# Ledger of designs, part 6: VHH binders against q88v07

Target 1, 377 residues: q88v07
Amino acid sequence: MAQSIVEAPIRVDTSRKIIHVDMDAFYASIEEREHPAYKTQPLVIAHDPRQTGGRGVVTTANYVARQFGVHSAMPAAKALELCPTAVFKTPNFPLYREVSAQIHRIFHEYTEMIEPIAFDEAYLDVTTNKKHIHSAVELAHRLQQEIWHQTHLTCSTGISYNKFIAKLASDYRKPAGVTIVLPQDAEPFLLREPIEKFRGVGKKTVPKMHDLGIKTGQDLYAQSELDLIKQFGKLGYILYRRVRGSDDRPVEYLRERKSIGKERTFGPFLQSTTEVNTHLKAIAKLVAASMQSHQRHGKTLVLKLRYGDFVTITKRRTFGEFIPNDAALFEQYAEEIFEEVVDDHFNSGIRLLGITLTGLAPLAFENLTLPLYPNDN

## First folded at step 1 (VHH)

Design o05 (framework vhh_7ocj_1)
Fold by ESMFold2-Fast, scan of step 1:
Structure o05 (fold): chain B 377 residues (1-377), chain A 123 residues (1-123)
Amino acid sequence: as target 1 above (377 residues)
Amino acid sequence: QVQLVESGGGLVQAGGSLRLSCAASGRIFSSYDMGWYRQAPGKQRELVAAITSGGSTRYGDFVKGRFTISRGNAKNTVYLQMNSLSVEDTAVYYCAAGYDFSEWLDSYGMDYWGQGTQVTVSS
């Protein structure tokens, strides 16, 4: 282009309090808790290569085994060569999941805004929280104390105004550390970070970054946005903003899917109840399949419609029992709700229909209406 | 609408190799982040490997060093090369497509899913 472009400055929202919780050596710590003798032994969480014919990969290793050079993703046979006295313990993922669930129950005592990103890792938005604790550092210490008391496991925490910086901060002091990066400290903190620490820069991308002279946050900061996009696409767009301390991604507590739905837009607009019912049938089928794919059922069905004049109606119906994931039932309830809410705006036609399920729970949760609290009999 | 079709699954002996392919239909393959997930009976669906539209990769801890994900944008296909297979790798493998690689640990972050392909590893 012959024309100069004036770039707007990146806007940074510093109003939030985000905690990243990272469990210390999670799988190894669980196994050490279950078998305390492992704490003084080199423990490798993997299938024993002597039983697998030399095959398998290390899931993780405790600190003792790591002193011998054992690390995650290493062939189990190599781990045995480096540490012949190693105790091999088959990973117990069902146990790790159960301990993770227990820790998440502790998180829910402080906030509902929780985004799990692994069994051992979550973001918490504590900007407003259930304990009305103003200091995120105080909240993080209380969280660590409660986790230790209930599980005998430690965690490290990072605190900042966005997810990206909070996660980086959680890696700064381990084990059992609390690290806060205030808005005024964010840019100096990020400029010092190795490029490998920037989320999205994987092992395959690091050599390309290094070839371009990008080894640190400072090197990344010096790159133009256009060059980063040209070299790395969407990742380049993201990294340009991250190194400037910008990350407006919300804590995705709805990733637990508070709702599952499908919607359709229409051109030409729907003009009759027969047309509406035909499309509600099709949408219901898609939603039922989506509910089953996600292994969820829900107690509330929501009909969303938008008239041709953009007037939008969202009407919900809540049941005492989970609704079976049956397209015919979803269709029936959606059609009933439509008849309840339809008015003269229908003369503008229907430009959008949607069916959504909320009040979600795993399919393993059965329909149960409790007449009394557990302590009332 | 994007459709994903997996191929390359089957029965293999422990220590063997398989290459899974996922062919994507639709005009937006080059802009999607792509992933492979697996699910064994009675277990949750878990991330195996993912690759961004820009080529950055991420792997599940249990497959690092053994599996390699790659993409062929000219063929609208993503591949999973599976080496040193063990009985624990027995699962249905699903191809997935979405726009946000940060969401890959939770399968809900993916917008489109294939039908799945069975991988069975025998001793």
Scores: ipSAE 0.000, ipTM 0.170, lowest interface PAE 17.8, mean pLDDT 81

Design o06 (framework vhh_7ocj_1)
Fold by ESMFold2-Fast, scan of step 1:
Structure o06 (fold): chain B 377 residues (1-377), chain A 124 residues (1-124)
Amino acid sequence: as target 1 above (377 residues)
Amino acid sequence: QVQLVESGGGLVQAGGSLRLSCAASGSIFSDNAMGWYRQAPGKQRELVAAISSGGSTRYGDFVKGRFTISRGNAKNTVYLQMNSLSVEDTAVYYCAAQEYLSGGYPDYLGHDYWGQGTQVTVSS
């Protein structure tokens, strides 16, 4: 609970230039690129409900299909009812991941201060940037042009001095839009926004907000900090600041991963070493690709397996040198470790296999002897 | 260390309700896609519900209209409200988070982070 007889004024840091990049209909746009005929057809990324007995949900849909009322998370059967001529395409997540990694490489040409939040969304802090571009609008246009030239995909961008406003701005004009909210425009912009647009206000919270007379940013602004905290706890504390244009969250570009791995679960359970090796080969390929996309290598390979009886084994092997990001090597080491640890629990079958790399370092960091002494020598 | 901690599981009679919570801590990225999976003995782990960073939701066919997924981004917490439970819903329920390059809905091929699981048992 906040005590507030005398408190410091809310700090609004307007010194930063933050771009939120949001790829337009990402999965559908990739599929349109791979098969250009889809671009003029209603495309729904989902398992075909005619093949699934009416089951499944829409992952996403292109803008043509959206004109028929098709949207993400809709039952696939309903999408077919709304758009009988729709083309259904099974999602290809490995391809979407590869394209996302390509786009992130483009981001790295402009700044290292990148926070990915999904395949299709990232925050970039461009306050200082590698191209020495002072105009964030110019930088956003260059990003859109570079992404188009290299991937043939479009993105929408929002520009402001913090993450909250930048993300709101990126939704204002789609597809291929650039929206900037300057510091002097932030409060009028936020006061006009519907309350459900305020990050943290989910569908279950909206009715409570409405019951309290809070339907817009203006209504939110009129509430006292103490009343908001009493009604909504930490969310109230945050929303009081958000509606005043305050969001001090940094672009989290230094969130270092301690491990990079992939795992699969199986039904039916794996019952032979041949089956295990087949899946370890597939997992090793995914891990090697993930290691390269993260620009990391590691010294430790970890095999995780879970038997059908839920007994879980995790076995690691640490090397003196960084392991090359080579799927064949990861497969070889994982197979060797499997042979070391497999026991009579294998009679229950294998329900999960995973390969993980730890002891991570940037690819530029090589194994070498350093002439630095420890503090206590 | 990234940690996902599930709570709210237990024993419930058919027709009853449970609410599962998943609290994420450590180095997990804010607003990443998160999901609930379940696994019964002898079955492949299957998607129950997922929520994207933008708030879009996806549900498994057998839970539509009965289950609701929601998130509290301030705490990196994901909720699964389960109504009208049936014996067929009996399983271990797992919270999962995708790696930052997975984008959108989690699938079992791309997960970096899994919770320990929470048992849900529905009796008739």
Scores: ipSAE 0.000, ipTM 0.123, lowest interface PAE 19.1, mean pLDDT 80

Design o07 (framework vhh_7ocj_1)
Fold by ESMFold2-Fast, scan of step 1:
Structure o07 (fold): chain B 377 residues (1-377), chain A 123 residues (1-123)
Amino acid sequence: as target 1 above (377 residues)
Amino acid sequence: QVQLVESGGGLVQAGGSLRLSCAASGFTFSYYDMGWYRQAPGKQRELVAAITSGGSTRYGDFVKGRFTISRGNAKNTVYLQMNSLSVEDTAVYYCATEPWSGSYLDTYEFDSWGQGTQVTVSS
């Protein structure tokens, strides 16, 4: 029986220009923008441990608080111990989500090949781009300037020929840094990196790596492919290639859609329930057509509403069965949800209405489900 | 203005092969996902195959192993190679593009669709 498989040599594709964009201290920076007095105070984005009985973890902290040793994922009680004068601010995730969406609109001015990783991180493939900018470094500087001008936030960027190296590079210089790793610099860059920095080596995997004597990229490089696969399975196969500068994953800009929706902004603002219902009817018709065009149905209908004073409400309703792609049903459910959530902020008028479907599946979902792996995707 | 023009459809005997082409214009082709959908009389449109801007492919279970989607970015064209055709593959085949919105809510009303090309498989 043949036990050895001879694979083709590992190919390192250096033809692409990939930028990883990483927003600097994203949540804390947004809060500092909204309340400038926080810029000179140690700000910790977390529920106040004095109000939670010592429970909770730090979401993030500004530069001032980090000087006291406060960091993300730290117990909030420990943050208070390290920095007794810290200002604790409860996270405002709806605001952070909205700012993230604004930044993604800026990305779309440069390329459609955008892969979001989190609210504050994305990969951009700029090998060819909408602005016809040849230099990825020049494009990264333009992104930083545009983001600053539109949001008053900074970002750090990493540039290389693949996603793995670009992400590593973006961590090298913060805040507001631009780091490029050219093909000829990739090997020495990767060999010196701590193993914790290799994507896929999470908190639970680091102790096993250390037990095997793998502390750096150099140690990882020295391992055989078979030993890595034996110890770590698919991750071992991937890491053997990553440490050699190989990452053939495309910037996957079309992830399976998690939502389909439409929204409208109004000027003048809507002042009556009759006006709201008129526009919900129009939006529902557009959403139903979009759902049908994408050949999807969904189990959850989401109403998004922004008052004239910028207070934003998002309310969802989940059904046991898929909602038929019927404009009248979407209109009815959206109107019911509106009546449930409407309050005195309506006196400011409505500046935005949106209807979105989530919990999406193909209309012919059985045709896309393999008998061998019906619940694995 | 986005335009998609399908070609290569026709009449073929069961077990035969056809290659469909979709010529795209009015957008930066290499940045967009491309897909093939089909619609038989009295049925809803269904996804046959899709290819991302990065070259990743997805197929409907009913065509896996028989059909292959590919793209030629230099020619702004997406292809569907159809092998081992059966009478159940008889449909109008549509080329489509699905631009990534990057946000929770799409700003576009519809995906862009071609006019379709008829494929008829006789027994």
Scores: ipSAE 0.000, ipTM 0.109, lowest interface PAE 19.5, mean pLDDT 80

Design o08 (framework vhh_7ocj_1)
Fold by ESMFold2-Fast, scan of step 1:
Structure o08 (fold): chain B 377 residues (1-377), chain A 123 residues (1-123)
Amino acid sequence: as target 1 above (377 residues)
Amino acid sequence: QVQLVESGGGLVQAGGSLRLSCAASGFTFSEYAMGWYRQAPGKQRELVAAIDSGGSTRYGDFVKGRFTISRGNAKNTVYLQMNSLSVEDTAVYYCARDIYGGDYVLSDYFDYWGQGTQVTVSS
């Protein structure tokens, strides 16, 4: 009812190189690696429905179990009906997290512009990258080889100029596939896609799309912007742009973190300035290390303190230039701010100290004027 | 400017139900994944449930079949319906803007958490 739109030409930014990495049957592949006998057995990663009173949902299943019609998100009881000989294995999320962390350490060798979306999925912006590799296809193959070497797991990758197309491309060829959609190929690629594959079109939305005659990207493209917004609200606005190859969302490595900080609670409470300074030094060291590991610097340093009586003070100092990631410098500024704000509440002692950096930016400013696909050197 | 405000916690008997709500402001809610996390005394913060911008959900093993996460994009709110509560569910529950899920080595990339709401389940 209350909505405004601007009917301006839709501009498609093709300057970026985005890779979507999708681990092949991640949890099942890890379990098969840990227990090779599972490779020839129908394996269902779920709590055993015979032990849960028929409750629970399949997390995933290996290829053998999928031959019986078992799939992710299916009720575990239904999986048992379809495959009575299935081996049910309780998910080992601590192991899956550890393996995912190992894979992300590999990603960090290539770029800091990483947006994790699940244990088994991430977007990487490789427009400029640590290895100075100009071909995103070459970089994707190198990622697959290194992941295989270090983990004995495969991944499929999709490459394009935005997140939406890269994600679609990663689903095109599995397992261990590399699919690139160049700017000139984007329209025919998107027009052929079933509507179910457009992100944001979930199981509840698909029937409504079909009722309106929207079964493919071609059908979606033919709809007016106003009609899509009337039927689907913000999703309609988004889908109108997605089907035209427009997705201006950045890889959210920067936006996901507006601050980087560390804090500590104390028992017994700190009673002297000497004790406060000792702990600010330790916290500053941790924060400097964290800033460096995340490849960011900040313009604002924030001191947080909580007195023994629970009175909390948060005081900021903003600089014109980015503060170097130097523990001694963070310590100095935090101590100066402490001296500025300390009052009679200090008689209650200090129960919490924290140092945080905000106004964050990458250590190196990246200029987005680079060509998308430069010539080989 | 980004703010997450939890509500709906409290004391409940084992076998009971609670519904938590998290009101979000200061960002384009419909474009972000949202999560619920919990922390019991002396334990690490763990993922309870997450929901992405498309409505796809992920749950911790200990709550599958008992808890349901949902979102109301028009109201900038994420919900957690908690059924068949047990003493083991006693924790402070936190709302987070978390596209990646909380039980992950890189999950702490988000700095936007609510203040938490206490859930206590009595025997």
Scores: ipSAE 0.000, ipTM 0.164, lowest interface PAE 17.6, mean pLDDT 81

Design o09 (framework vhh_7ocj_1)
Fold by ESMFold2-Fast, scan of step 1:
Structure o09 (fold): chain B 377 residues (1-377), chain A 124 residues (1-124)
Amino acid sequence: as target 1 above (377 residues)
Amino acid sequence: QVQLVESGGGLVQAGGSLRLSCAASGSIFSSYTMGWYRQAPGKQRELVAAISSGGITRYGDFVKGRFTISRGNAKNTVYLQMNSLSVEDTAVYYCAAVYGTSEWDYIPEGYDYWGQGTQVTVSS
């Protein structure tokens, strides 16, 4: 790579209508709904740091706890320090998945072009939509109203012509906000944004950005493409385009229904089949719960493993009928597949295990057994 | 810190119209749910109308179809348009605001910030 600078003009596709939906304080709001007494208490959704030896991070916090400076991704121990009266509630992920599934059913009333990012966050492409609503702002308000009526939860939305700007816009007005960034308003909107809001600029990168004098989108815009690539590599190439309003990534709606899985990385690496089977059992429980929460069943179980030397094996087994969402059954099939594929690379240990279901269909769909040659006698 | 200042109250004859305004200062107005409550002598404070930062509206049963709540984010102001007023609408009208609520609340305790109130008197 002798030269990193490109001279091709930056293309800005403004033809799409993209909504980013972000549920307001999602897990805390669900817990407040289930136990109304929490609404007046500082509620922090995290494992109690007094029980974990100070480990863990805040998943989310309600409005009361946020007044004390508690926020998502903060160390749980710091949350307790800022708010000594905080009620810590262990996350109830099965409930959160069920509520998320209910919200996704509402999304499907409007469009099939849905890309879930997390249980509380999704992109919707509403350029053409099932309700024939031309105004994305009107559609966003209708989504908020429907979600409120069915779940008693609020969401914030961002609307623009690409995923990057729509996500930024959804963070601008919380709770229950609607922010639209039209093509003509994209540049002044992006230039005023703090650099930490730009996707890909994580906590580790922010200090380096600040040291280079990059604190806002305006500072980012002023940088040369070559300098950004030299300092940040591919991220620099991406950020140079993002600050100019360019993001041609499609809403990846096929990802929603293609697979459901869980994987774990290990340190130290697994060295025995007993250790592998112990972790496959744990992963199978998580996958079975996830399958049930998403109201899906699948015909194919996929085992993914990565050896300590980075050799990766992906092996599938497809069944004629949908596999029941049973952890013991997923564990059994995963262990059988592992025994079929394991080889001398195991001497370097196992650094990753995953179980995934594919060939997905709604849980209401039953197994069809059709004979190839029916006997009419 | 949020401060709410109401205006537009006064005397009006039955069948008439009145428009209340509530100006908010000290924080990002567009992030707040804004509400109007009223209290008549000897009665509990009751919900008249509320509007979320996303524009979702809720109305008290006695005012549906007669009153309209709206917001002007450019002026950090919420409005209550009151049509077809009756003597039973006579009350002190309060502006209220809340940030970060996860759900709509029908009780005054659901709101963090309150204005001083404006008197509306409907004569027969």
Scores: ipSAE 0.000, ipTM 0.092, lowest interface PAE 22.2, mean pLDDT 81

Design o10 (framework vhh_7ocj_1)
Fold by ESMFold2-Fast, scan of step 1:
Structure o10 (fold): chain B 377 residues (1-377), chain A 122 residues (1-122)
Amino acid sequence: as target 1 above (377 residues)
Amino acid sequence: QVQLVESGGGLVQAGGSLRLSCAASGFTLDYYAMGWYRQAPGKQRELVAAITSGDSTRYGDFVKGRFTISRGNAKNTVYLQMNSLSVEDTAVYYCATDQSYEGFTYHLEDYWGQGTQVTVSS
């Protein structure tokens, strides 16, 4: 493969303004907001290992608990060992999702080019933005202030010309930091970063990097492209470019919220098609409202059902055009799909129904056309 | 004990120039990124210019080509050279510092100066 490698100059696109937003200790901060007494206590968001027989992992911990060495993804039993006085709080994912949705509505006031990574992380492309703010630092500061005002939560932000550097910058100063890495600052910034901070270098790859003497960006930069490809394959190709400040991945805003749906569980189980249709009507109404609230439409409608015996069926129907956000249409399509998939498992009843839209795009997209005869301007 | 003190503001006619200075005490600016902000009456505070510990600079589009941020030969001092001033540049100018190795960082609890008034007459 080495013989096929041709030297080509690495081009670095510095035209973009990318912000990576990272909510500070998101779940723990929400729980502290809901119960202020937790702010002065070591709080660990996890199932209590004393009640789970030592199983489970820490979802997150507040800054008080982190002082004892507690961190995310740590075994919950280890967290209890490090901090015997820790308060364990079971995660409240419905609340966290609601707060995340509120924060995303704030993002949409500034740009539609948003790529969510998790409930607490997103990339924003603000090169052209709704507020016509040219300073990405000032936009990031306004975003932090708006999030604080609306949610009483803080976030750390990183700003650069690509996603890789923006995310590194957001991790540089926590909590409540705004860090910008300009094109001319990118190389010295990257050369000093520990190798484990380079996106793409996973926990299992770090020891191999260290064994080869690659501990920092500077060590990585000193490696030849050929040697990196030989040792790490495609990852070596990518890392050779990233340490030189190159990352041409776009902010994937069309993949924001891959699906929008609603589901319900039933006790007692549904026993008739009439009952199923009654609940599909109610679910369709909620989904249509949610689609409109998110200013999205979709090309695929998915029906999910689970029988009383736990057999689960997921059936989708894809259309050539976006489906109007109309509860009656969602109901009609969901009922048609149900009639197609229902079988003898229905004798055990229906314990769950859900309607979901996928193949999502911004609402205004359906009416976009290219004029054959453009105006003079 | 940490203090930023702005100076060099005043009244100037349109087309004129001013140099603002920001002197730090209680900490060393050499390791910090620095920014200048301004706030006009009835408007939000906005970033004017920033400089990293490596002397790389960033400017707001409304001052690009007219203002220059720099670190002086004096210890713990940052400057803002303001040329071709317009009445729209009238504001209180604030110096702020933040901790960043190769870029610049603003925290909600940034170290801020008390501000210096710049007034540009027509």
Scores: ipSAE 0.000, ipTM 0.137, lowest interface PAE 18.1, mean pLDDT 81

Design q01 (framework vhh_7aqx_2)
Fold by ESMFold2-Fast, scan of step 1:
Structure q01 (fold): chain B 377 residues (1-377), chain A 124 residues (1-124)
Amino acid sequence: as target 1 above (377 residues)
Amino acid sequence: QVQLQESGGGLVQAGGSLRLSCTTSGRTFSSYAFSWFRQAPGEEREFVGAISWSGGSTDYADSVKGRFTISRDNAKNTFYLQMNSLKTEDTAVYYCAADRGSYYLTSPEEYDYWGQGTQVTVSS
């Protein structure tokens, strides 16, 4: 099938101020913060392969461990071979979630237009912002200082008029860097970048790019639109525009999710109310962190349970106002609902527990009190 | 935005093995947690397995533990489901899914991105 040529001029929208925030070596930095001795030791964040029968993969590694050739997604057994003296630290995802949620609360002090990418990355649209700071560089410095003061962690930031350039800029100076690419500097900046750094060019695509003589943004810029589309399809169409400084994707701060929840299956099945409450507490903590990470609050809490005999119960409780994203509160409501619904099927045990929030809205949206229906008291 | 595409489905005999692949395009692959779900004829979509965005944690449904293994290859922007000791009850359409801004999830309703599905049929 033949591709059609796009005849319209490529429009470059430079009206926005976008910051990409990238936490420096996030998981490893948290663990080094908790145990400063790790900073001088080869630290590998993974389940110890000596305890897992050689299974599992490296979550991340600190700079010391990386000098031995250890990297993310490597088999943990290979990391042990490369670095026999490595300290293996089991990932503490509940802690990483809480730290991520704390950082996102700091973001919300500056803008509501936040797009989280991962626990350690987000785009912020600061074109207009809550602090009324017109300099994005000044805002980025204040953001970095506030993150440092509250979490004792550093981040690198990139500032530009679109998401693509802002993310590239955030990689330019690490750790704790601030890099701004103004509209007049965008073309020279992009032409000098290695092709590996262009968003959408993954490790599997790099060899094909190199085989075609495309090693830098300059080489990419020199390609025709038709040749890029022929070789790379939709990616070629996108890259042709990105190397010219065009990326009109908005910061996606509004989510279309209908629910946010967490559930766990159990083997062996849970046999006591004490076990149920222990797991509801853990699930509530995960859900509260997830709600905060997604920048949502909800009006309805749903408890889901499945007995060992596969009988499933889903019970919801709807409130007149948004429920605060508080793990203790979610735990309390889930435990109350469990007490209401539990019956003789519990004798077969519990094989699944879940807590879900529905009736979702962005954290910026608050409860309204209509004059016709005022609050009691 | 991220696009997900499954491959590797097909017909296999009970006791056999099959490896499903899910390739991604768009966002940074290493930033996403990935999961596999399946839907058998006449049933609801159910969780099969998951891998965290860092690869440090995996989770599986009780029905597949010990038989299925999920893995990821950041160099290829691909994640996999290795299915061993297949049973006729494993016959289903298998879907890959991605979540951003969080670790892996077991609830289908929490996922932003889904593949189109690939059919796996296990014959006796």
Scores: ipSAE 0.000, ipTM 0.120, lowest interface PAE 22.0, mean pLDDT 81

